# Designs tried in a protein design chat: VH-VL binders against f1rd40r3617to3795. Part 21

Target 1, 179 residues: f1rd40r3617to3795
Amino acid sequence: FNISVQSGYEAISQELCVVTCLKDLTSVVDIKTSSRPAMIGSLTDGSTETFWESGDEDKNKTKSITISCVKGINASYVSVHVDNSRDIGNKVTSMIFLCGKAVEDLCRIKQIDLDSRHMGWVTSELPGGDHHVIKIELKGPENTLRVRQVKVLGWKEGESIKIAGQISASVAQQKNCEA
Key: E = the ipSAE of ESMFold2; O = the ipSAE of OpenDDE; V2 = 0.75 times the mean of E and O plus 0.25 times the DockQ between their complexes.

## First folded at step 8 (VH-VL; framework fv_dusigitumab)

Design m1 (at its last look DockQ between E and O 0.73; V2 from the best seeds 0.74)
Fold by ESMFold2, look of step 8:
Structure m1 (fold): chain C 179 residues (1-179), chain A 119 residues (1-119), chain B 111 residues (1-111)
Amino acid sequence: as target 1 above (179 residues)
Amino acid sequence: QVQLVQSGAEVKKPGASVKVSCKASGYTFTDYDINWVRQATGQGLEWMGWMNPYSGDTYYAQKFQGRVTMTRNTSISTAYMELSSLRSEDTAVYYCAREGWDYNYFDYWGQGTTVTVSS
Amino acid sequence: QSVLTQPPSVSAAPGQKVTISCSGSSSNIGDKYVHWYQQLPGTAPKLLIYDNNKRPSGIPDRFSGSKSGTSATLGITGLQTGDEADYYCATWDSSLSAGFVFGGGTKLTVL
């Protein structure tokens, strides 16, 4: 999984450059599932061998994963990993990404259909603005579906690194925001 | 402001039926499931079932299967619960409750409807 | 007996802290979100805590919820006379004939 943001102008001035490094914020956001929250750990454990599987308490309505950010957390990307090639009775064939400042203010930002053999990450870039809630709506052909990972990339307020003067090649190379 | 207003108290004989109404206001009625919960005097809460106002789908607690019917009229934002073959043990306060936007919790409740079953 | 087990009553003095337990199983509390309702005398229940530990708008932060294993706990600090009520835990149970279940309720007396 690879999302990176590099800092500003390379060596064009000796003024302050602001570097914003995207970090994996998944462990510091609140994650709610439409069902079976006991399996949320499978979404965040870094393994594609575990899964969250939807349960009957979502009443076979649209299944969802909702991410809530506390103040000071700025999500830039959200990614969802599914494996329809292994999860043949629990496939995900549709994802809708929404975001907003509250659940009543959600706007759709991306919709994607997945084929019956899809395996991998689906990523949505989040629009600018002050949003605290990200929702992923999920559908599949069966009564239950599986998701194997969720990741949230972004930055925490106050964690931007300011580098005075010219940017060192070794510092820029070592300060890689990719995951 | 979300509000659920229920119909008035009912007195019934054993074997009769009762239909309780629950009028919703302050939100989009079809976006949220309605649950029915009852409470006999001095006793705890007992869930009876849910109804999806958009589709009309229902799911009833096993104890009430065959005796309960939950319906709605979306044009007047009103849910209904009908309980048939009433017994004295059905004497209780009956509540409607709105299920939250993300399922499984009841964020707004009606004021309750007292149903008394006596001969 | 209730599927979710709560103590029948608890009591404490004003200003003190109390906890109310809710014990269930792997088919409910162990797998699902837990919610808490407060019922003041003569009134309808009111949502107090949802999704294990979240407070609706208007619920003061002296009310808290937590869950561990197959048990959940409601905590109330800074007890006030107005907290005297019945408290119910609730969750979904996925056993055969699945549905919502409530605990038997706990009567809190503030004295």
Scores: ipSAE 0.676, ipTM 0.830, lowest interface PAE 1.7, mean pLDDT 86
Fold by OpenDDE, look of step 8:
Structure m1 (fold): chain C 179 residues (1-179), chain A 119 residues (1-119), chain B 111 residues (1-111)
Amino acid sequence: as target 1 above (179 residues)
Amino acid sequence: QVQLVQSGAEVKKPGASVKVSCKASGYTFTDYDINWVRQATGQGLEWMGWMNPYSGDTYYAQKFQGRVTMTRNTSISTAYMELSSLRSEDTAVYYCAREGWDYNYFDYWGQGTTVTVSS
Amino acid sequence: QSVLTQPPSVSAAPGQKVTISCSGSSSNIGDKYVHWYQQLPGTAPKLLIYDNNKRPSGIPDRFSGSKSGTSATLGITGLQTGDEADYYCATWDSSLSAGFVFGGGTKLTVL
C-alpha cells in the first residue's frame, strides 16, 4: 500500500465500495527531536530542500524524532524523508519506528536499513488503536545525521473520512498523486 | 518508583581518589544514561559527564577529562564515578542523575554524596 | 562565570508572581531545549520544567517555562512559602567544550 505525501487512501471494504481518505495531521501533532529543536520547523515546512541536522547533544547516541498526538488525533501512517545522496557525512542508515500510548510502553513496529544512496520517503503503517506517541530512532555511520521531512497521515475523531464509490486501486493511487 | 541511592560521605586527602556509587531501582537500568553533577558548598551545579549503562560509553566534561572515570555494574544496576588526583576544590556534593528517555534533562536525582578533600 | 546567566536572587510576597530569567547564546539556549530545576535547602535538585515549557508529573501549573531567542524564563504564580529555593536553568552548550551547562542559580525568597 502506497500513500502520497499529502494524503492517503485506504480501501476499507471492497464489498461496500468504501474508501478512506486520510488527512495530513503533521500540523496538529507535537514534534520533538533529540537535538537541535530549533530546526524542527524544517521537518514540517513541506520542502525537502531544508532539513533537521542532529547536534552534538546526541553525539554517540541514537538520534530520535518523537511525535505526540493530542486527543482526537489518530495517526495511521508516519513518513520520513531522507536524502543520503546529498547529505554526505550526515547519512541515515537505520530507522526504527516505535509507537505506544506512553513513552514507557513503546513497541517496535518497523525497522528498516537504508543504503548510502537512499533518497526518498520511508513510511511506516501504525497499528490501530489509541496510540499517542510515535518515536523514530535514527542511526548513521557519522556522529550527525539529517532528516528532510516528517509527515503524519491519519484522521480526526468526529470527521467523516469515508468516500463511497467503486474505485480501483489504480484510481486511488492516481488520486493520491494528484492530491 | 524510580530511585537513585548513592554511597555515603567520603573524606579524602589531596592526591587521593574517590569512587562514588549510585544504585538505580524502579526501572530498567540499561535504558537510561546516568549523568554526574557536583555542587560545591554554596555554589551552583556543575556537570561532569554521562555514562550509558548498556554500552558503557562515556562522555566527560573537558574540565574532568583524564581525571574522571564513569563505570557501571549492570548486574546490580549500579553506576560509579571515580575522581582521581583530588584537590581541595573538589570538595562538593556529588549527584548522580538519570537522563530522560529522549535525553537533555535529568528527571531523577540521587540524594547526593558529600566528598571532602582536606589535608 | 556560568555560561547561562541568572539573577542571583529574587523575592516576592506570598500569592505574588515571580519570574526568573536565564540568558544564554546561540550555542546553547538559541537552538537547544531549556530545563529548570528546583533545589530546596539541603536537598538534591528536582526537575521542575523540561523541554522549555513542559511540567513533569506532580509539578503544579503554578510553574511555567518559556523560551524566546537566546533567553528562557521561569514563571511562578501564587507564590508559596514552600517555593523558597534555588532555581537553576540548564541546557546543552555546543561552544568550545560541548556539554550540559547550568545557570548560576537564583535564590528565591518568599517575604
Scores: ipSAE 0.806, ipTM 0.890, lowest interface PAE 0.6, mean pLDDT 92
ESMFold2 (binder alone), look of step 8: mean pLDDT 93; pTM 0.953

Design m2 (at its last look DockQ between E and O 0.84; V2 from the best seeds 0.76)
Fold by OpenDDE, look of step 8:
Structure m2 (fold): chain C 179 residues (1-179), chain A 119 residues (1-119), chain B 111 residues (1-111)
Amino acid sequence: as target 1 above (179 residues)
Amino acid sequence: QVQLVQSGAEVKKPGASVKVSCKASGYTFTDYDINWVRQATGQGLEWMGWMNPYEGDTYYAQKFQGRVTMTRNTSISTAYMELSSLRSEDTAVYYCAREGWDYNYFDYWGQGTTVTVSS
Amino acid sequence: QSVLTQPPSVSAAPGQKVTISCSGSSSNIGDKYVHWYQQLPGTAPKLLIYDNNKRPSGIPDRFSGSKSGTSATLGITGLQTGDEADYYCGTWDSSLSAGYVFGGGTKLTVL
């Protein structure tokens, strides 16, 4: 299941041909980094030309990006953009996605290893429910690493995200890619 | 509840070494870094370094490089800080402190250990 | 002497508002989170504010933190006699010898 970084479609029912359109919630969530918080803006500015680079605050430690959702915000997917081909000396080779109600009660939901040439988005589906905190743990071969973008897709309570029409999964996927 | 309990007061001669212990409870010991901070009488706080209980990795303030050693015994959830070649200027209250999950702040502190260095 | 500069003392009457400043540089406060600690007389420090403006559980909303540029500020409203203590700002410093640094501390006296 491929999710666009700008929008996402999810088929809820084939019988009813109901598709949900997920919203970009990145601007309404709180983001924290394990180091260099002044660079957080680079993670959400919509450009892969800018980046967050970890500092010496977390040197020799696991780096992390923590996303906190406010009440009424339901995150469905989190995506992280990494460019190891450009970020020589700052590569990311491991990502662990965790989620939970609180930082103390996080559960690992996905782990992925990246090769030294990885360039692109890494996406994790979130289990849904009352999860308010998402943490991405990052590791690399060097003391510092770079992340280019973070994106959160989901829905707001009280808002209808259902779109009418008989849309096949393939058409929905196409629209998602074109969005 | 999270608790850090330190060893008792120490009196040492110049040139000697002191080893302070810090027993952690109420949480998974290996999940959080332990930092050490000291405070001379009537003075401010001075950071000494951190120790990761899981790997045993350490990072010391430059001022204490070569003189401080931070270790741990995971089986008893206890961190240790040893300071050697003691001087009168090392007279202070020494605190262990748990570093927060996302680093760079100390959310729980031990009660402190008074170390007196006098001839 | 401290990398972070605080006023040595502040004072106010009960019920009043006080602010404690913490000034640093681009290598510390400028691009890092600032934290605040309260130390009551004869006790260990206690975390008061973390990540510039967040309160740990049990800390009343009378305490607030803010950061702008290379400076941070601790605010205390509705001052109580029990607030009489030393207050320290702290953060990581990425200077020549990287490490955690504290301000010199501010003694708050409730008149």
Scores: ipSAE 0.796, ipTM 0.887, lowest interface PAE 0.7, mean pLDDT 92
Fold by ESMFold2, look of step 8:
Structure m2 (fold): chain C 179 residues (1-179), chain A 119 residues (1-119), chain B 111 residues (1-111)
Amino acid sequence: as target 1 above (179 residues)
Amino acid sequence: QVQLVQSGAEVKKPGASVKVSCKASGYTFTDYDINWVRQATGQGLEWMGWMNPYEGDTYYAQKFQGRVTMTRNTSISTAYMELSSLRSEDTAVYYCAREGWDYNYFDYWGQGTTVTVSS
Amino acid sequence: QSVLTQPPSVSAAPGQKVTISCSGSSSNIGDKYVHWYQQLPGTAPKLLIYDNNKRPSGIPDRFSGSKSGTSATLGITGLQTGDEADYYCGTWDSSLSAGYVFGGGTKLTVL
């Protein structure tokens, strides 16, 4: 998992340092695919050896992975792993990241074109605010495509304050917490 | 409010064609596929195919391949289904239905159009 | 002709619970999302459950869906006389003549 730990230090002359740590939220979000949901477990199992492969129910249509966050879940980053070097007949060459309150009200936040030999993670930072739905639109040159993993990084409501309260009695160096 | 309003009932003879219209309102017509489903009296639902209004692409159930044509006019937000070489077995209520954003479920349905094929 | 098998009918008294099954295969229910539609007498079908277990806005939580293997189940608790209708499962089928398929329908009778 290649994303840096997001840390935040909110300090004013009279307030304590606040540390915000990002968590892997993938297991607590709802994930929907445009086809073959029986393979969703391959997106979240932590392995790049398994894959979700799109089905014929979205043939000739844009494929997608949609991530829905319940109240209290704040996603900051989404990452998608593809391997066009192994998935020769199922390549992903375009990704569009969208975010909003509902699937019918999404705004595009990033578009990425991928080389036909791309292998690895593609990450989008999500804008601040109350983003409850994340959609990744996927295209490739073939009728089907493969995605090997999805990760969601963020925090649960209330956790940043708990961490900062436990740190507030000491002066701490916060910038070296990334992995 | 999303609404699909279909054309009125039709009576046809065997060998004729019928064209049913479906006018959409309350949403962006080109953002959602339109499916056609029929139901004979007292029988179950039978899917006929889908049409993408943005590019006009279609996919027809194998049973209707060669007899069905699905089209649209985007300027008036209207979808059409034409079924040719009608038989008595084509007597049914024909529905248009909007497919959801991420496919394969029908979240809004027209009121249905009764087509009767008899001599 | 349905590739998804539903019981032709089910009945129960008001306040009781019923379940309606939908049996398919690996080319449909085993691989795809399953959806449920309610058709009240004399009306068009209405989406009741989508994506196996999700309820559209306005559908009460006494309607539920689940899926296991190649079978799906619609559950209705707190049965009301207004629930008397035909119920259809629907999904995509990837067999030789690929396309959307509905179950044969289940007529729910409230005693």
Scores: ipSAE 0.660, ipTM 0.837, lowest interface PAE 1.9, mean pLDDT 87
ESMFold2 (binder alone), look of step 8: mean pLDDT 94; pTM 0.957

Design m3 (at its last look DockQ between E and O 0.81; V2 from the best seeds 0.77)
Fold by OpenDDE, look of step 8:
Structure m3 (fold): chain C 179 residues (1-179), chain A 119 residues (1-119), chain B 111 residues (1-111)
Amino acid sequence: as target 1 above (179 residues)
Amino acid sequence: QVQLVQSGAEVKKPGASVKVSCKASGYTFTDYDINWVRQATGQGLEWMGWMNPYEGDTYYAQKFQGRVTMTRNTSISTAYMELSSLRSEDTAVYYCAREGWDYQYFDYWGQGTTVTVSS
Amino acid sequence: QSVLTQPPSVSAAPGQKVTISCSGSSSNIGDKYVHWYQQLPGTAPKLLIYDNNKRPSGIPDRFSGSKSGTSATLGITGLQTGDEADYYCATWDSSLSAGFVFGGGTKLTVL
């Protein structure tokens, strides 16, 4: 499933020709990092030229980015941008996505290994329901690593996200890629 | 409920070693780092280091390098802090503390262990 | 001598508001989370504020934390006699000897 950085489309029913348009919720979620919180702004500034770099406070520890959703916010996807080709000495080689209602009750939903030259977005679909906390655990071969961007897509309660129209799944995907 | 229970008070002579235990309960012991902090009488808090119960990895404050050893027994959910070559300046209350899940803060503390070093 | 500087003491009457400052540098407070601990006489420290301004469960909203630049502040409103304690700020310091650091502590006296 391909998700745009800016928006996402999901076909709900081909028979009814209803497409769901997901919104960027990154600005309305709380983000915490395991180190160097002063650099969190770089994760959400919309630029892959800036980055968060882990500090020595989580040296020899698993690095993490934790996203907390406020009530009424339903996250559907989380995406992380990594550029191992640029970030020599700060590469990310493993990502584990966890989600749950509380930090104590997180469940692993996705694990992915990245090669030493990976550049681009890594996306995880989030299970439906009242999942308020998303944690991304990050590992690399070095003591420090860099992440360029974090994006959260979903919907707000009370807002209609259904788009009426005869849009096929392929067309919806194309529009999503062009957005 | 999360609880950290430490061993009893110790009286040692200069040059000796002391080993303080910290038994954890109410949570998965291996999921959280254990830190040690001491406090001399009438003084502030001083961080000594952390130990990861899962891997056994440790990181010590420079001041205690070569003199402190932090270990654990996972089968009984117990962390240990051993301080060697004791000096009178080591007289203090020693605390174990659980580091939060996402690090940096100590959300639960032991009751403290008084260590007295005197000739 | 502490890496983080706190006033040694503050005092106020019941019901009043007090603030406790914590001054650091760019290697600690400047780019790290700040935490606060309360230590009642003869007891172990207790987490009061974490991640600059978050309260653990059970901590009343009378307690607040803030951070700006290389300084942090603990605020206590509606001061009660039971608030008489030592308060410590804490954070990670990325100096040559990287590690957790505490402020010197502030003794709060309720008049």
Scores: ipSAE 0.804, ipTM 0.888, lowest interface PAE 0.6, mean pLDDT 92
Fold by ESMFold2, look of step 8:
Structure m3 (fold): chain C 179 residues (1-179), chain A 119 residues (1-119), chain B 111 residues (1-111)
Amino acid sequence: as target 1 above (179 residues)
Amino acid sequence: QVQLVQSGAEVKKPGASVKVSCKASGYTFTDYDINWVRQATGQGLEWMGWMNPYEGDTYYAQKFQGRVTMTRNTSISTAYMELSSLRSEDTAVYYCAREGWDYQYFDYWGQGTTVTVSS
Amino acid sequence: QSVLTQPPSVSAAPGQKVTISCSGSSSNIGDKYVHWYQQLPGTAPKLLIYDNNKRPSGIPDRFSGSKSGTSATLGITGLQTGDEADYYCATWDSSLSAGFVFGGGTKLTVL
């Protein structure tokens, strides 16, 4: 486990700081969609101009994006970008975030209703613990829906980086602390 | 331990109907769709449709529209497939299969039910 | 005549490697996940590979799957006599009669 009890800020007389930094893990997790996996690249390409659109194989079913982490990958946040202002026939009006060790043992951690004009990111903090699966269930008023991006932030075992020296919390927020 | 146990073999005459049952155990029945697949002797696999046991929604392969009905009884964790207006070419082994939680693959299969349509 | 084309048969000696192809189109393999099923003689099919390249629990790593474009491939290494079976690729097809479709099947013989 990479949680350091020494992390954080020490007394001002020492000016030593150890911070565990989060990384963008999106490229190293496995992403499954409930339909049209050929479009998964649009979720992970770093662009909100491309999209994944659900297909007919999950018509009349709950649509989902499932993220699976291999050994040594620890996800802390998951974010989903939706643009109902552009995707007027493919809106997303509800998201449910779930996580757990396995798909049959998922716990709901957050439910969000979205305005029909929503444009932007929706983020869920993931609870601590040994979870390997994150699922986002998606609903909208149409038979198909669109998602524009997915991001996963977290840390890899052996890549938790501690920065020593004269730094502040605001500086640590501005940097992906050295991994 | 996931299991799907199907009803026994059936012999039917042309024009009759057959109803095959599929009893599920070892998992929450209403959480997974049930698909039906058939296989004529010495032939390949042919998908017939799916049924969602929570709401009872169905989707049938176009070839079987109007002849197939898929239902369930959630209190006994059992799915059913009924095929009407039987013809000799409906002679096959009929399988129920559980669709995975994230859709589109069949992770557990019943043992199959042989249906023979002959005079 | 399936919309997914597989060779009718393949063969190889024990310990050897074999591949089984599955050719489709942009309305199926090119857009959807591909799955593979093994059917031993006289038994129900069993899931062998799902979501193009994933192995369910209990399937040995000598079975592998991949896809490129509109084609998918099942690979089997270290062939054993117990691998003699029919192998089916499967996917969703979005053309006029949208639904699940299976390839015609490939009979593997281990000499």
Scores: ipSAE 0.706, ipTM 0.850, lowest interface PAE 1.6, mean pLDDT 87
ESMFold2 (binder alone), look of step 8: mean pLDDT 93; pTM 0.955

Design m4 (at its last look DockQ between E and O 0.77; V2 from the best seeds 0.77)
Fold by ESMFold2, look of step 8:
Structure m4 (fold): chain C 179 residues (1-179), chain A 119 residues (1-119), chain B 111 residues (1-111)
Amino acid sequence: as target 1 above (179 residues)
Amino acid sequence: QVQLVQSGAEVKKPGASVKVSCKASGYTFTDYDINWVRQATGQGLEWMGWMNPYSGDTYYAQKFQGRVTMTRNTSISTAYMELSSLRSEDTAVYYCAREGWDYQYFDYWGQGTTVTVSS
Amino acid sequence: QSVLTQPPSVSAAPGQKVTISCSGSSSNIGDKYVHWYQQLPGTAPKLLIYDNNKRPSGIPDRFSGSKSGTSATLGITGLQTGDEADYYCGTWDSSLSAGVVFGGGTKLTVL
């Protein structure tokens, strides 16, 4: 939320300023898993105590979580929470983040290796725009792996705050709006 | 654009083998798994297994373990399914199908290959 | 033998709506995505619905899918004579010899 006022002008500026801030959009995106979609609720319930665990349908395949954003949803960050310290038989040691406008046109935007004790979030910044498809490819040493949460941060088109440019000061605590 | 074109009909005797080909075009052959599904006359669909064209890895339905082999030639974008020790109950139309990028659904199918097993 | 149960046939007049059910278990429909295929007479199956309720490009929105518990449903509105076909549900089953399973098929007749 940012405000600016032009000074040095004999009359107060009457310009309107449109400000946007990142919001949690996880509940309004479509989430697909490569296996066991019945456990998707564990990815989106806001708890790191629940998990999605991959199933036997992708046992010999690359595991993935795919997020599809509808028109007007501008995803800016995606974050994935894993806990290899608790999930000792289901570790995630590699993540590849891919993004594009369609599943057949994805490109890699981030690749990271995780150690066997990793506990926490892994975040990727996304290209600007709407209608993104985001895919997270996951690998680990076992036949199955676990992910504990997914978050999507961004903004919806048409969600803006209009404020008068006549506000002299703001108590701005700019929290990190990035995921 | 995406096409799967299969080899022609086969007539075999019990105990023989058959090898059906499936030529892919219109996409990167090694990016998508190929599944094989058969359908006996007037009956439903029966899944036989999948093959990863990149690695050559396979997963066979238990019913066909020991009788089926799925392979590929990546240079000509062609998948193969060979079924050995044929029986009369193996008479069916055999389909290849491309598995979707995020797995388990079959988004493009070949036209089918009729295999008849008779004495 | 199919672990997914579909009615063997359904029928309705042109312009009406039909639903086709697919009943499974916690080892398949209850845990996995469900897909639907249309097989017109004498042709290969064609993907109609994937991931429970998604339509591939070129499939009109009068075809829909849903899933609840261990059952899935294909809905078809505005029936046309060209919709006469066999319809199959399919999914992954984990219970025994894990793999893809299909329902026995439902023959749709447009009267």
Scores: ipSAE 0.718, ipTM 0.861, lowest interface PAE 1.6, mean pLDDT 87
Fold by OpenDDE, look of step 8:
Formats: sequence, C-alpha cells, structure tokens
Structure m4 (fold): chain C 179 residues (1-179), chain A 119 residues (1-119), chain B 111 residues (1-111)
Amino acid sequence: as target 1 above (179 residues)
Amino acid sequence: QVQLVQSGAEVKKPGASVKVSCKASGYTFTDYDINWVRQATGQGLEWMGWMNPYSGDTYYAQKFQGRVTMTRNTSISTAYMELSSLRSEDTAVYYCAREGWDYQYFDYWGQGTTVTVSS
Amino acid sequence: QSVLTQPPSVSAAPGQKVTISCSGSSSNIGDKYVHWYQQLPGTAPKLLIYDNNKRPSGIPDRFSGSKSGTSATLGITGLQTGDEADYYCGTWDSSLSAGVVFGGGTKLTVL
C-alpha cells in the first residue's frame, strides 16, 4: 500500500470493480507527543524538511506519538516518515503501532525494526471502526529521536468514497502516486 | 479502581534515613512510572524523581541526587523511596504518584506520608 | 523561588468566575504540556487538568485550562464553596536541571 500526500486507493471487490478512495484525515485528528508538543506542527505540515524532535521529558523513556480520532472519523492507515540518513544522532530503530478504543485498552497491531539508514514512510493498517486511539511507540539508540511526518488516511462517515470502474491494481497504484 | 497506599508517618533524627512505601493496586503496576513529590508544611510541591517499575530505571531531581533511592518490588506492586542524611528541611509530606500513560502528569496520588526530622 | 509563577491567592464569590495564571519560560511552558492540580485542605493533590486543556473523568466542565506562549491559565466558572483549595500548575523544565516543576500554588478563597 502506497501513501499519497492527499489520498489513497483500496480495492474493495474484484467482482464489482469498486475502488475506495481514502482521504487524508490528518488535519481532523488530535495528535499528542510524549515530549515537545510545540513541534507537533512539523509532523503535519506536509514537509519532510521539518521534524519533531523528542525532548528530555522522555529521555530514557519510550517516545510516542498518539493520534485520537473523533466521532465520525474512521482511520484506515497511519503512516510515519523518518529519515535516519539525515537525522544523525536522532535515529529511529523501532516502531510499535498500537490501536484501541481507549488509551487503557491498546493492542499492538504492528512492530517494525528500522535500519540506521532508513528513509521513508512506515505504514500500518488499522482495524475498522471509529473512535480509534492510535499510539506509535518509538525507540532509537540515542536519548532523542526525530520523526518527520505523520499521515492518517481513512474516511468520514456520510461521505461516499467508492469509485466505480474497472481498474487494475497497477492503474490504481499509479493514480495513488499521482494524487 | 486505581489506588496508591503509602506507609505510615515517620519520625527520624538528623542524619538518619527514611524509607517510604507505596503499594499500588487496580492496575498493572509495571505499566506506569511512579513519581515522588514532597510538600513541606505550608509550602508548595517539590518533585523528587521517577522510577519505572518494569525496568527499575530511575531519574532523580538534581537536588536529591546521591541522597534519594527509588526502588520497587514488583511481586507486591510496591514502590519505595529512601531518603538518607536527613535534615530538618526534609520534614514534609511525601507523596507517591502515578505518571500518566503519556508521561509528565500525575493522575493518581497516594495519601501522603508525613516525615518529621527533629533532634 | 518556584520556576513557575502563580499568584499567591485569588478570591471570588460563589457563582463567579476566577482565573489562575501560571507564568513560565521557553524552557518549560513554552514547549511543554501544562497540568493543573487541586489540593483540598489536608488532602493529597488531585489531577484537575492535563495536557493544557483536557479534563480527567469526574472533573466538571466548569474547570478549564488554556495555554499561550509561556503562560497557562486555569479557569473556574460557577465557583462553589467546595472549590476552596490550593491550585498548582506543573510541567517539565529543560533548563539547568531537567525535571518536573510546579508553580508556587494559588490559594483560592470563596467569599
């Protein structure tokens, strides 16, 4: 699954040739960080040139980014951009994605290790439903780490996201990249 | 329900040590950091440090470094704070507090332990 | 003496609104979350507001928090006699010695 800046496509049914167009919901979710919340804007400004850098509040602790969806918002995917090649001394080497209805009831849905040169997006699919809390736990070899962007894709209740038409997976992928 | 129950009042001489306990219940003890905050009579709150019950890692306020030790016994969900080389200025109510899930705020507090240091 | 500055006392009549300020710097309130605690006489502190403006369960909506720049504010509307207490702001400071810091506390008197 490729994440575009504004939207994504997901095939629903081969029989009906229906594709779902997911929307960028990043602007309508609440984001919290374990440290330096003043830098949260850098996570959602659409630029990989800016970043959130963890502070000493969570020194020697697991760093985290928490996304809370409001009613009517259905998050399908969450994507995190890191650039370990540029962020020397602030690398991310582990990501754990957790999801649940409440902060107290989070379940691990994905875990990934990153090499010291990783550059790009790390994406996790989310379970269906609204009122999700998504937490990304981050670890690195240093006391601080940097994250460049966070993206949330999904759909809003009441909006049609189905696109009718026979399109191949390759064409859908192309459209996603061009969006 | 979440509860933090602390040990009883202590009276100590200058130069002695005091160890206060904090028993946690109603949640997974190892999932949340325990902080210690003290309050002298008629004064404000003073943060002492945090302890991670899972790893045992600690971070102490600079003022108390070398004099405070925070530990835990996970089998009984109990945190401990030991303060040595006691002075009259250490007379205060000492609180244990659970740090919130995303850190930095204290969502549950013990009832406090009065420590009196006097000759 | 406290890293964060609060007025030592505020007072108002029942039903009125009061605000309690908390002033800091760029090394604390400027880029950190601010939290508020209520301490009734003879009791332990209680979390009142966390993450600048969020209320824990059980805290009525007449309590509110806000943050701007290097200052935070606690608002209490519909003041009740039971609100008479000490209020503390708290946050993390990244200056000389990194750690949790509190304001000096504000005594709220209900007239």
Scores: ipSAE 0.827, ipTM 0.902, lowest interface PAE 0.6, mean pLDDT 92
ESMFold2 (binder alone), look of step 8: mean pLDDT 94; pTM 0.955

